# VH-VL binders against q0aze0, part 114

Target 1, 268 residues: q0aze0
Amino acid sequence: MKIILVNNRFKENTEKKAQEIAGQLSALNVEVIIDNGLDEPYAGTVDFIMVLGGDGTMLRAARRYGQRAIPVLGVNMGTVGFLSNIEINELAEYLPLILREEYSLEARMMLEVAVFQQQSLLTRVFCLNELLLRSNSPRMLSFALEISGQKLEPYRGDGLIVSTTTGSTAYSLSAGGPIADPQLDAFIVTPVASHIINKRPLVVSPEREISLHLLEEREAIIGIDGQIKMDFGAENRVLIKRAPHPLLMVNLKAKPFFTSIDRSLQRQ
Below, E stands for the ipSAE of ESMFold2; O stands for the ipSAE of OpenDDE; V2 stands for 0.75 times the mean of E and O plus 0.25 times the DockQ between their complexes.

## First folded at step 4 (VH-VL)

Design q6 (framework fv_patritumab)
Fold by ESMFold2-Fast, scan of step 4:
Structure q6 (fold): chain C 268 residues (1-268), chain A 123 residues (1-123), chain B 113 residues (1-113)
Amino acid sequence: as target 1 above (268 residues)
Amino acid sequence: QVQLQQWGAGLLKPSETLSLTCAVYGGSFSGYYWSWIRQPPGKGLEWIGEIYHSGSTNYNPSLKSRVTISVETSKNQFSLKLSSVTAADTAVYYCARLYYESTGYVKDAFDIWGRGTLVTVSS
Amino acid sequence: DIEMTQSPDSLAVSLGERATINCRSSQSVLYSSNNKNYLAWYQQNPGQPPKLLIYWASTRESGVPDRFSGSGSGTDFTLTISSLQAEDVAVYYCQQYYSTPYTFGQGTKVEIK
């Protein structure tokens, strides 16, 4: 058995804990690959991915490994989050179940984002929460949104979010998007501070393709999961599709999504 | 080790459609772009296009109107169709893989190649 | 499209001597965010597919002898064979994989004097 152990490169406590867990797994004859984010993703085949940290670390792991159809377990290191399943102090209790593959999997859809300049592909990324198109200056954007070949009336505002259902509680929520059951597959398209009245969030089939481009030259960026930022100009186009594989999240312990989000909203 | 096995019709008449298939053995189909690259006799290499295991494609603009690359992930296979062939399409056609990871835009070049299929277009 | 230009077209080198092949791209293939050059070198023997020698401009592929080395950055690149062996007689190609369409140099034929 081979496991990738993903940790946060910027936290010493997480690195120390990763080494400790790697030693424990090696003692059980498990081969461990540590990914602290400093090197390229491990290219070989693996059986399981264990993510040590908060939601940010899980988002990074999903971008790196989510398309490989490998079970991914989020282990919380003390931060509040939605993407972890167990706490670090519970790992020893659940480790035998992991090694015997005695767990269920929850599939979470991902986005495939392709950014073009003219006919040239500049980059292709995967993400778990969302793509954000936003102005990088005080000026409003004017941009075109096309859904499966259907051209909508131009958007004017600060930007647009294309989100998974998992991402419905992230930036999309702040921009007025709906809360979605993460077990549903759908795109949520949420305008950011639109100046055109009645531009509402859209919930569309995950089989649709979404295309965005600027209608005028502005300073804009594309943001991925709040972690990756790319310059976006009028010469660029972005194409968003459902990623070929969902992230396979390990479920060892029941996690009450709706009561958790309800409580969070009351404290907003 | 990973091996690419390719096959398809080697003799075509002008105006016909070229069809080639490449099968991947001994390794993962996901996480890679799978490309077709051709080489006319005595000439250099020309990239035709690529496909990701999701079915997402990129084509050489010079060939885009005639090229279709498709994937059958359940069989670890991908295929090339090139329509309206002429004598200029006579070449050895190779399939090849390129490691791709979106995090940091990581690529490792073409590390594994098929053995090539000679396609001759003649009247 | 990024154009790749190789020089020379052919090169005759004595056994044990150094062979140097140059490659120029029409625009930079250096990605500033990860500081990597998206340039590869391939060796092709007659009747065989190309074999990857170097990627990231200077990283040697596993199993490739240490007499092969790559250098350069941005638009100017060099493949060096420090001590030519008989099995190194081949055509060598540079390739950019920075952006599609991926493009190759026209090739350099290396022969023994």
Scores: ipSAE 0.000, ipTM 0.400, lowest interface PAE 17.8, mean pLDDT 85

Design q7 (framework fv_patritumab)
Fold by ESMFold2-Fast, scan of step 4:
Structure q7 (fold): chain C 268 residues (1-268), chain A 122 residues (1-122), chain B 113 residues (1-113)
Amino acid sequence: as target 1 above (268 residues)
Amino acid sequence: QVQLQQWGAGLLKPSETLSLTCAVYGGSFSGYYWSWIRQPPGKGLEWIGEIYHSGSTNYNPSLKSRVTISVETSKNQFSLKLSSVTAADTAVYYCARGETVWFGDLYYFDYWGRGTLVTVSS
Amino acid sequence: DIEMTQSPDSLAVSLGERATINCRSSQSVLYSSNNKNYLAWYQQNPGQPPKLLIYWASTRESGVPDRFSGSGSGTDFTLTISSLQAEDVAVYYCQQYYSTPYTFGQGTKVEIK
């Protein structure tokens, strides 16, 4: 068995914990590859991915490995979150189940984001939560949204979010989007501070292709999962579609989504 | 306090392989990224690549096909190999420690080795 | 890659005078999610390795004198030496760490008039 341990070196002693866990796994004849995020993703085949950290580390792991159809387990390192399944102090208890492959998998849709400049592909990235288009200046944006070739009336405002159902509780929620069951596949399209009355969040089929471009020269940013930032100008176009493979999340322990989100909303 | 000591061959012919080693004293080797950075005579700095004590590496794309960085954790050492050298590889080569606080996996350099002048000439 | 450009290439300043060095990045190094500029400044004395002065564009490294300050945001950054001392004669470099590969400016040489 070969396992990738994904951690962030600069998050609260996680490298020391990753080395400790790697030693424990090696003693059980498990080959371990450690991924701190700065290197190229491991190119070889692996059987399992263990993510040590909070939701941010899981988002990074999903971008790097989510398209490989490999089980991914989120192990929480002390910060509360929605993408981890077990706590670090529970790992020893669940490790025998992991090694015997005695767990269920939950498929979570991902976005494929392709950014173009005059028909030339600049970059292609995958993400678990959302793409955010936003103004990077005091001026509002004017931009075009197309859904499967259907051109909507122009948008004017601070931006737009295109979210997965997993991302429905992230930035989309803060911008007024609906809470979606992460078991559903759908795009959620949520305007950010629209200046045009009656622009509402849209819930659309995951088979749709979404495109965005600016109608005026403005300073704008494309954000991916709140972790990648890219300049976006009138010469750019972004295409968003459902990624070819979902992220396969490991369930070792029941995590009640609806009661968890309900309690979180009461605290907000 | 923290000290980086480096060594290796300083005179090479074109097509040879450059080999440099850096040893860390007076501080923790584990928990940091360790980089190689070079400076051609009279010019600016160019980052070559980095390694974590686990052996995980990241290289400058411009040098990726020629560069290998390796680690010997038991000795608190890391090493650079640069293959197929040319006169353009003549530079002072520095090892350095990567440091950042709070914000992820990108960093600035807080401790540097003394530098090793590498001259590539026929 | 993010390109870093410094200006001027060299400057001569009298002892006790203000020295100002500029650094421009080809794209923004401000990360809006944490409101941090991924920008550092280094001092390099002849025959020595670079020494860290400033990180996060404006945070002074421990042990660095108060006369050194960093400012700016996004693409345009400034290193200021408020009252030049003899030991400040050096080449200064800016560095972005917003993305790999890490890149440095070409350097600014500071000399006494």
Scores: ipSAE 0.000, ipTM 0.375, lowest interface PAE 18.9, mean pLDDT 86

Design q8 (framework fv_patritumab; at its last look DockQ between E and O 0.01; V2 from the best seeds 0.00; counts 0 for: pae O 16.2 > 2, placed apart)
Fold by OpenDDE, second read of step 5:
Structure q8 (fold): chain C 268 residues (1-268), chain A 122 residues (1-122), chain B 113 residues (1-113)
Amino acid sequence: as target 1 above (268 residues)
Amino acid sequence: QVQLQQWGAGLLKPSETLSLTCAVYGGSFSGYYWSWIRQPPGKGLEWIGEIYHSGSTNYNPSLKSRVTISVETSKNQFSLKLSSVTAADTAVYYCARASIYYDRSGLTPDYWGRGTLVTVSS
Amino acid sequence: DIEMTQSPDSLAVSLGERATINCRSSQSVLYSSNNKNYLAWYQQNPGQPPKLLIYWASTRESGVPDRFSGSGSGTDFTLTISSLQAEDVAVYYCQQYYSTPYTFGQGTKVEIK
């Protein structure tokens, strides 16, 4: 068995813990790779991904490794979030199950985000939570939303969020989007401070494609999972699809999503 | 080197509660199952139960109603309580460390305490 | 519960000769997912705790002499001492750790003939 540990090198406690866990796993004849902020994702084959930290670390790990269809376990290290399954102090208890692959998997839909400059692809990213289009000035954006070739009326506002159901409890929620069952596959399209007050979020089939572009010469940015930022202008276009592979989240410990929503949200 | 030291009362009367403690030295308390095993004089071994530092426990069903295993992580100690003892509970009691590598949650202990003879007599 | 049965109950073997102890489980202790047998062998001397000799049915614990070997799979297992030494006089136990409660064989006493 080969395990990759993903931690945040800017959090010393996660680094230390990764080293400790690596030592323990090595002693058990498990091959271990530590991604402590590697420049590039580890290119070798891996059987299991263990994420040490919070939701942010999970999002990064998902972007880096999620397309490989490898089981991913979130191990929370004292933070509040929705993406961790067990606590760090529970790891020892569940480690035998991990090593014997005695766990269930929950498939979470990811986004495939493609950003273009004219007809040229600038970047393609798979992400777990959302894509954000936002104004980079105090002025509102005018942008076009197209869903499966259907052109909606132009949007005017600060921006737009296209989120997975997993991401529904992230920035989309803050922008007034609905909380979605993470076991449901769907796009959530949430306007950010639209000049149309009653502009409602859309729940869109994962089979559809979403396209965004600006209708005027304004400076905007694209944000992915709150961690990747890039400039977005009138010459750019973004295409959003369901990723071809879901993130396979390890479920060792049952977590009642709906009964824990209030508690989790209050802690954030 | 890991060392387990155990202590507790070795003589009990019927209906009393057996109480033993095991302390772990020279190694990590986390990452292992900590187990209690007993052996009546001249007889075989019986697994009593196990505990993690998180407090999670597994007990032998034959003893579950009378057994409580607890942990004090801050001291690297875990304890056994067996209530309503009878002569049948007379045995040498061992604490042991079970490697997480060896078992699903069970006992392949690489380190053992020296054992504590507990005699139940009226 | 998985019952463990050893045979024989006692064994007398001459120095330098082979000693063979058998252990049978009432159900398979082979885990199909990892193809490992959750079976261990212990040696116990008087007044001492058991000492782990073999785990995963055939893997020797560190420091265990190579004259000790474990074999078998599923429900039938064997501990072999290829050349009995004086210090090998002891009681030997098999144990399954496949499922709780973890259970031991009744033990086999090995003596010098």
Scores: ipSAE 0.000, ipTM 0.462, lowest interface PAE 15.8, mean pLDDT 90
Fold by ESMFold2-Fast, scan of step 4:
Structure q8 (fold): chain C 268 residues (1-268), chain A 122 residues (1-122), chain B 113 residues (1-113)
Amino acid sequence: as target 1 above (268 residues)
Amino acid sequence: QVQLQQWGAGLLKPSETLSLTCAVYGGSFSGYYWSWIRQPPGKGLEWIGEIYHSGSTNYNPSLKSRVTISVETSKNQFSLKLSSVTAADTAVYYCARASIYYDRSGLTPDYWGRGTLVTVSS
Amino acid sequence: DIEMTQSPDSLAVSLGERATINCRSSQSVLYSSNNKNYLAWYQQNPGQPPKLLIYWASTRESGVPDRFSGSGSGTDFTLTISSLQAEDVAVYYCQQYYSTPYTFGQGTKVEIK
């Protein structure tokens, strides 16, 4: 068995815990690869991915490994979040189940984001929560949205979010989008500070393709999961569709989504 | 290990349509752009166009009105048609793969077919 | 369209000596968001298709000898062969893949003196 441990190198205690866990797994004849985010993703085959950290570390792991159809377990290190399944102090209890492959999997859709320069593909990235198109200056954007080739009336405002259902509780929520059951597959398209009064969030089939481009030369960026920023200009186009594979999240312990989000909203 | 096998007519008269096919063996056809590139004898390389397995195409503007690239995904094949040929279209035509994968952002051609010499003469 | 210009057109180098080929693009092929140059180098032997040597301006393709190196950024790029071998006699092309149509330099012929 080969396991990748994904951790956050900027958190000293997380790095120490990763080393301790790697030692424990090695003693059980498990081969361990540590991914602290510095190097390219591990290119070999692996059986399991264990993410040590909060939601941010899970989002990074999903971008790096989510398309490989490998079980991914979120282990919380004390940061409040929605993407972890167990706490670090529970790992010893659940480790025998992990090694015996006695767990269920929950599939979470991901986005495939392709950025073009003219007709040339510049980059392709995958993400778990959302793509954000936003202005990078005080100027509002004027941009075109197409859904499966259907051209909508132009948008004017600060930007637009295209979110998975998992991402419905992240930036899309702050911009006025709906809370969605993460077990549903759908895109949620949420305007950011639209100057057109009747632009509402849209919930669309995950089989649709969404295209965005600027109608005026402006300073804009494409943001991915709040972690990656890419410059976006009038010569660029972005194409968004459902990624080929969902993230396979390991479920060892029941985590009622609706109770958790309700509790979170009461504290805001 | 990916091999590209090319075939098609090598001798054409002016005004005819060039037709070439490329078949992919030993690797995945899906997830890649597949390109056609030509080289006139003793000259440099000219990109003709590319196609994704879904059928989405990009063409060189200088050839766009005459070029059609198509895919047959069930056979792992893609084809080039170039209409209204002239002597200027005499060249070796190559098919090639541009790779997109986890560890790269963007794409580069990484496999080339052997080439097919197409001669346009009256 | 992005024009690619190579220099020199031909180059004669003794075995074991350094060969240097330059390539200039008419506009930048650096994508600032990922800090990558969309530039490749190819080697072509007579009667054969081109073979990829370098991509992202400086990354060697798997199986390419370490005597081949690429450098440069934006609009000016260099392919260096640190110690020319007999099998390196070929025509070399630079290519941009930043914007369609993808374009190639005119080629540089490398010969033994």
Scores: ipSAE 0.139, ipTM 0.638, lowest interface PAE 5.9, mean pLDDT 86
Fold by ESMFold2, look of step 6:
Structure q8 (fold): chain C 268 residues (1-268), chain A 122 residues (1-122), chain B 113 residues (1-113)
Amino acid sequence: as target 1 above (268 residues)
Amino acid sequence: QVQLQQWGAGLLKPSETLSLTCAVYGGSFSGYYWSWIRQPPGKGLEWIGEIYHSGSTNYNPSLKSRVTISVETSKNQFSLKLSSVTAADTAVYYCARASIYYDRSGLTPDYWGRGTLVTVSS
Amino acid sequence: DIEMTQSPDSLAVSLGERATINCRSSQSVLYSSNNKNYLAWYQQNPGQPPKLLIYWASTRESGVPDRFSGSGSGTDFTLTISSLQAEDVAVYYCQQYYSTPYTFGQGTKVEIK
C-alpha cells in the first residue's frame, strides 16, 4: 500500500507530525510519500491520501490529487473546519480501518476552470470551493455572465463568485449566498457588491457551462479557492464546468453537517 | 511502472479509416489525459489530440473533421480513428500519457507507446 | 497555433564538449499569473519514441543526467548538454504546451564530430 501524506510545514507544525506518522506507517510495511507543498505533486500511483491540517491544506490536496479518484482523509490538527473527518489523536485508532479499506466515501463536486486568451486555452485548473472574479483596482467591473449559451443582463459591481456546494460556507456565504448541503451537486453564483438591485444569487444545475468575460477594459483577477490568483483582462474569458471527477472524501467518523454548522462557522 | 501497448492495422489504402488501440498497464488510468501523436517518416511530431479517462476530448483543429478518440474504461484502453486517409497520413503513430494541471509534467506526454507505423498506399 | 522553430537543424560536437540547441516560439509561452514557461524538451533515439528531458523550460525530469539543462523564458529557450556523451546522439525536440494544439519544433540532430 502506498499513501501520500499532505502537509504544510509552515502551518500548525504539521511537518514534524507527518514524519512521525510516516515512521509508523513504514513499520506497518506501508510506503509513504510526503507532500509538504514545496515540490510538484507526486506523479506515481497511490492508494490513499492523508491530509494533515486544516481546510486550506485540504483545498491544495484537492487541486493536486482530486481528479485521480483516490480516497482523501482530512485529519484535523487543532483547528476544526468543514473538511476534516478525524482528529490527529484518533489516527492510531482508525489506522487499521484505513489499511483494510473499511470506510465510506463522500463525493464532493469540484469545478473545472479554463482560462482563455481570445480562443487560446491558457490553463485549466480545478477547485473545491470557488472561483472569484474580482476587480483589481478601485473601479467596479462590468462583465457578462452566460449560462449554457444564455446571456444574462450585464453585471456591474465588485465581482462574482461561482461556488460548489462545498464552497457555499466560504466566500460565497460572506457575499450573501445560501448555505448548501455539500452532498448536492450545484453551482452557486453569488454577486459581490452588485450595483444592479435585481441580481440575486443563483443556484444552477451542475450540467450547465458558465462563461465570464469583461465588457470594459479593467484590471481584474480570477481567484481559485482563495489560494491561486490569475490576472484577467478584456482579452480573457473563463469557462467553468463540473470537473470530470468529484473529490472522494473518506468518512471514518460520523460528522453531521447540520448539527455542527454554527460551531464550524464560528471557527472559520 | 506504466506501460503503453498499442496495436492496429499498419497498411491502408486511400480513403480507408485508420484505427489504433492503446492499452495501459502497470499504473492508473484515472487522473490522466491520454494522447495520440504522429511522426511522418523523416519529419517532426504532430499532436493529434487527447482524451481524459472520463471521455472529454480535445483535437488538433487541422485534423478535427476526421479524427475520433475514444475510451474503453473497463479495459483501460483508448483508441484513435482517422477517416479518409491519404498518403499524407503515413506516419508512426504513438499513444502517450499526459497529466492534469498540477502534475509534474503538466499536459506534456511523459510515457509513450513504442509506436505503430501506418502506411497508406494503393 | 504557436509555431516552434529550432536551430540549428543539425549539430556536430566533439565528445566532452558543450552542445547548445535553441528553440523559439511564435508567441510567449510564459503565463505570468503562475510564472511558468509551458515548454518541454524531448530526446528521440533512432527507432524509439521521444523521451521527456525537461519541462517548465528548466526542470529536469527524474532520471535525466545533470549534463542536460534548460533555460530561457517567454519566446526564446535553450537546451544545453554540458559535456556530450556517446549516448547523447539523438534528435532533440522542443514542445509548447501553453495552448492547444500542442506543437513541436522541427527537431535538431546531434552527432559526434
Scores: ipSAE 0.000, ipTM 0.500, lowest interface PAE 11.5, mean pLDDT 85
ESMFold2 (binder alone), look of step 6: mean pLDDT 90; pTM 0.925
OpenDDE, look of step 6: ipSAE 0.000; ipTM 0.458

Design q9 (framework fv_patritumab)
Fold by ESMFold2-Fast, scan of step 4:
Structure q9 (fold): chain C 268 residues (1-268), chain A 123 residues (1-123), chain B 113 residues (1-113)
Amino acid sequence: as target 1 above (268 residues)
Amino acid sequence: QVQLQQWGAGLLKPSETLSLTCAVYGGSFSGYYWSWIRQPPGKGLEWIGEIYHSGSTNYNPSLKSRVTISVETSKNQFSLKLSSVTAADTAVYYCARDKYVTVSGFYYGMDVWGRGTLVTVSS
Amino acid sequence: DIEMTQSPDSLAVSLGERATINCRSSQSVLYSSNNKNYLAWYQQNPGQPPKLLIYWASTRESGVPDRFSGSGSGTDFTLTISSLQAEDVAVYYCQQYYSTPYTFGQGTKVEIK
């Protein structure tokens, strides 16, 4: 059995904790590959991915490995978050179940984002939460949104979010989008500070193709999961589709999504 | 007041295995990394490796093929074994505690040291 | 590995005068996320183990006299003893703990006369 341990070595204690866990797994005849985020993703075959950290580390792991259809377990290292399943102090208790493959999997849809310059593919990336189109200056954007060949009236404002249901509680929520059950598959399209009063968030089929381009020469950026920034200009267009594979998240403990989000919304 | 007491065989012949033990008194053994450092006569400090109370280790790559550090948690002890010794391994060997603020999770250096054990390798 | 280099190798200073020791790392030991330099200073008196003086490049360990101060960031660090006392005659080492293996400078011997 071969496991990837994903951590951020520059986070407090994570290098030492990853080394501790690698030693424990090696003692159980498990081969361990450590991914601290600095190098290219490990290219070999693996059986399981263990993510040590908070939601940010899970988002990075999902972009790197989410398309490989490999079980991914989030292990919380003391940060608050929604993408972890167990706490680090529970790992020893659950490790036998992991090694015996005695767990369930929850599929979470991902986005495939393709940025073009004219007709040439410039880049392709995957994400778990959202794509954000936003201005790189105080000036508002004018942009076009097309959903499966249907051209909507132009948008004017600070930008647009195209989110998965997992991402419904991230930036889309802050911009006025709905809270979605993460077990549903849908795109949520949420305007950011639109100057057109009747622009509402849209919930659309994940089989739809979404395209965006600027209607005026402006500097803008495409943000991916709040972690990657790409320049976006009027010569560019972006195509957003459902990614070929969902992220397969490991469930070892019941996850009370609705009570957790309700508590978060009511707290001060 | 945490104190480290160390002991072991101080005289070795070439090719033998060095074995040293460090015992922790007056404080918690659990929750810390524990290090071994050596100092050849008249020279500077060289970090050998560290061990967490659970048994996880980090070794200096220059010594990795010859060094083993282990813990005896029930006795609040950790031990160093260095195989195939030569005259170049003659040094004072120190055990030390890696300093942490457990709430913040940051490592701050080594704040508690044993007295040192002189190890001489001669034929 | 991160190489640590101290200067000078030896320093003779009169009692009450300032002593300055420099330490350079071959790579930055500043972690930008927490803005901390992973750099410590130790004092070693003859026949004794090293004693931690300063951590995070500039924070004095409890019980260390105010005459000891650390400064610097990234790759260039300084330990200053503002007014040398007789008990300060020792060898001083810098150490990085940014990555394993932890590495020490070669040491600076501080002497009187």
Scores: ipSAE 0.000, ipTM 0.372, lowest interface PAE 19.8, mean pLDDT 85

Design s1 (framework fv_ixekizumab)
Fold by ESMFold2-Fast, scan of step 4:
Structure s1 (fold): chain C 268 residues (1-268), chain A 124 residues (1-124), chain B 112 residues (1-112)
Amino acid sequence: as target 1 above (268 residues)
Amino acid sequence: QVQLVQSGAEVKKPGSSVKVSCKASGYTFTDYYIHWVRQAPGQGLEWMGVINPSGGTTDYNQRFKGRVTITADESTSTAYMELSSLRSEDTAVYYCARDLVYYGSGTFEYFDYWGQGTLVTVSS
Amino acid sequence: DIVMTQTPLSLSVTPGQPASISCRSSQSLVHSEGNTYLHWYLQKPGQSPQLLIYKVSNRFSGVPDRFSGSGSGTDFTLKISRVEAEDVGVYYCSQSTHVPYTFGQGTKLEIK
């Protein structure tokens, strides 16, 4: 069995803990590859991916490895995370189940984002939560939205979010988007502070292609999962579609989505 | 408007230390790594190290043999590079440069904006 | 460490004529996801380096379309279609595919 341990070397304590866990796994005859964020993603075949850290590390792991159809387990290292399934102090208890493949998998859709400068592909990234187009100044943006070749009336406002259903409880929620069952596959298109008060969030088929470009020169950025940021100008275009493979999240421990959301909304 | 503004030129004696500052403005300081790159007179560029201002985690070029320390102060949006046990070979212009935190592709992308440089002269 | 080799080391060009600079890496700069982290910087006399081209062929904001980058794997080229006086300086290729970050030795562009 070969396992990738994903941690973030640029976060305190994660490298030391990754080495400790690697030693424990090696003692059980598991081959371990550590991905601490300094090298390119491991290119070989692996059986399982353990992500050591919070939601941010999980989002990074999803971008690096989510397209390989390999089981991914989020292991929280202290701070409660929404994408983690078990706590670090529970790992020893659940490890026999992992090695025997006694767990279920949740498929979570991902976005494929391609950013162009003129006709040249600038970058291609995958993400688990969302793409955010936003103004980087006090001035509102004017931009074009196309859904599968259908040109909508121009948007005027602070920006737009294109979210997965997993991302429905992240930035899209804060911008007024709906809460979606993460087992559904759909794009959620949520305006950010639209000038047109009747612009509503859209829920569209994941088979649709969404494109965005600015209609005026403005200071704008594209954000990916709240971690990656790129300047976006009138010469740029972004194309968003469903990623070829979903992230396969390991479920070892009951994590009821609806009761968690209900409790969060009742916290007031 | 993105700017990286560095501290002024310094003249140091061999064996002393120098601490160069790099003040960032016009962006969210914790969204970008700050790298340090030096250039000896008439020579090429040499990467020294990097800091993630979010959390203060660093990585260094092994050539400096434990002599370099990079720090960041989030409250003032300022990164610092301290080089100790100075030798005449350390005479160089020292640059800071920013690099987008892009976790999907690894830790480093490219240096989009650079500071104006700080000349450090090491002479007896 | 990845070694970056530039040719030529110096280049003198008549104004309005094209210029071409080559860069070769000791190992492939292609990531598993298909991106190639090869970048070009220009250092004008007395100034800080500035980004020209990133990820092989993408022009940075404000860089004239006279500048273009191309290449793949280990062999890369920076081309200036018509050299202007403001283009004088030292050009560096660099890679960020592998840590540590490394630079070529530089190519000095002068006007005849």
Scores: ipSAE 0.000, ipTM 0.452, lowest interface PAE 12.4, mean pLDDT 85

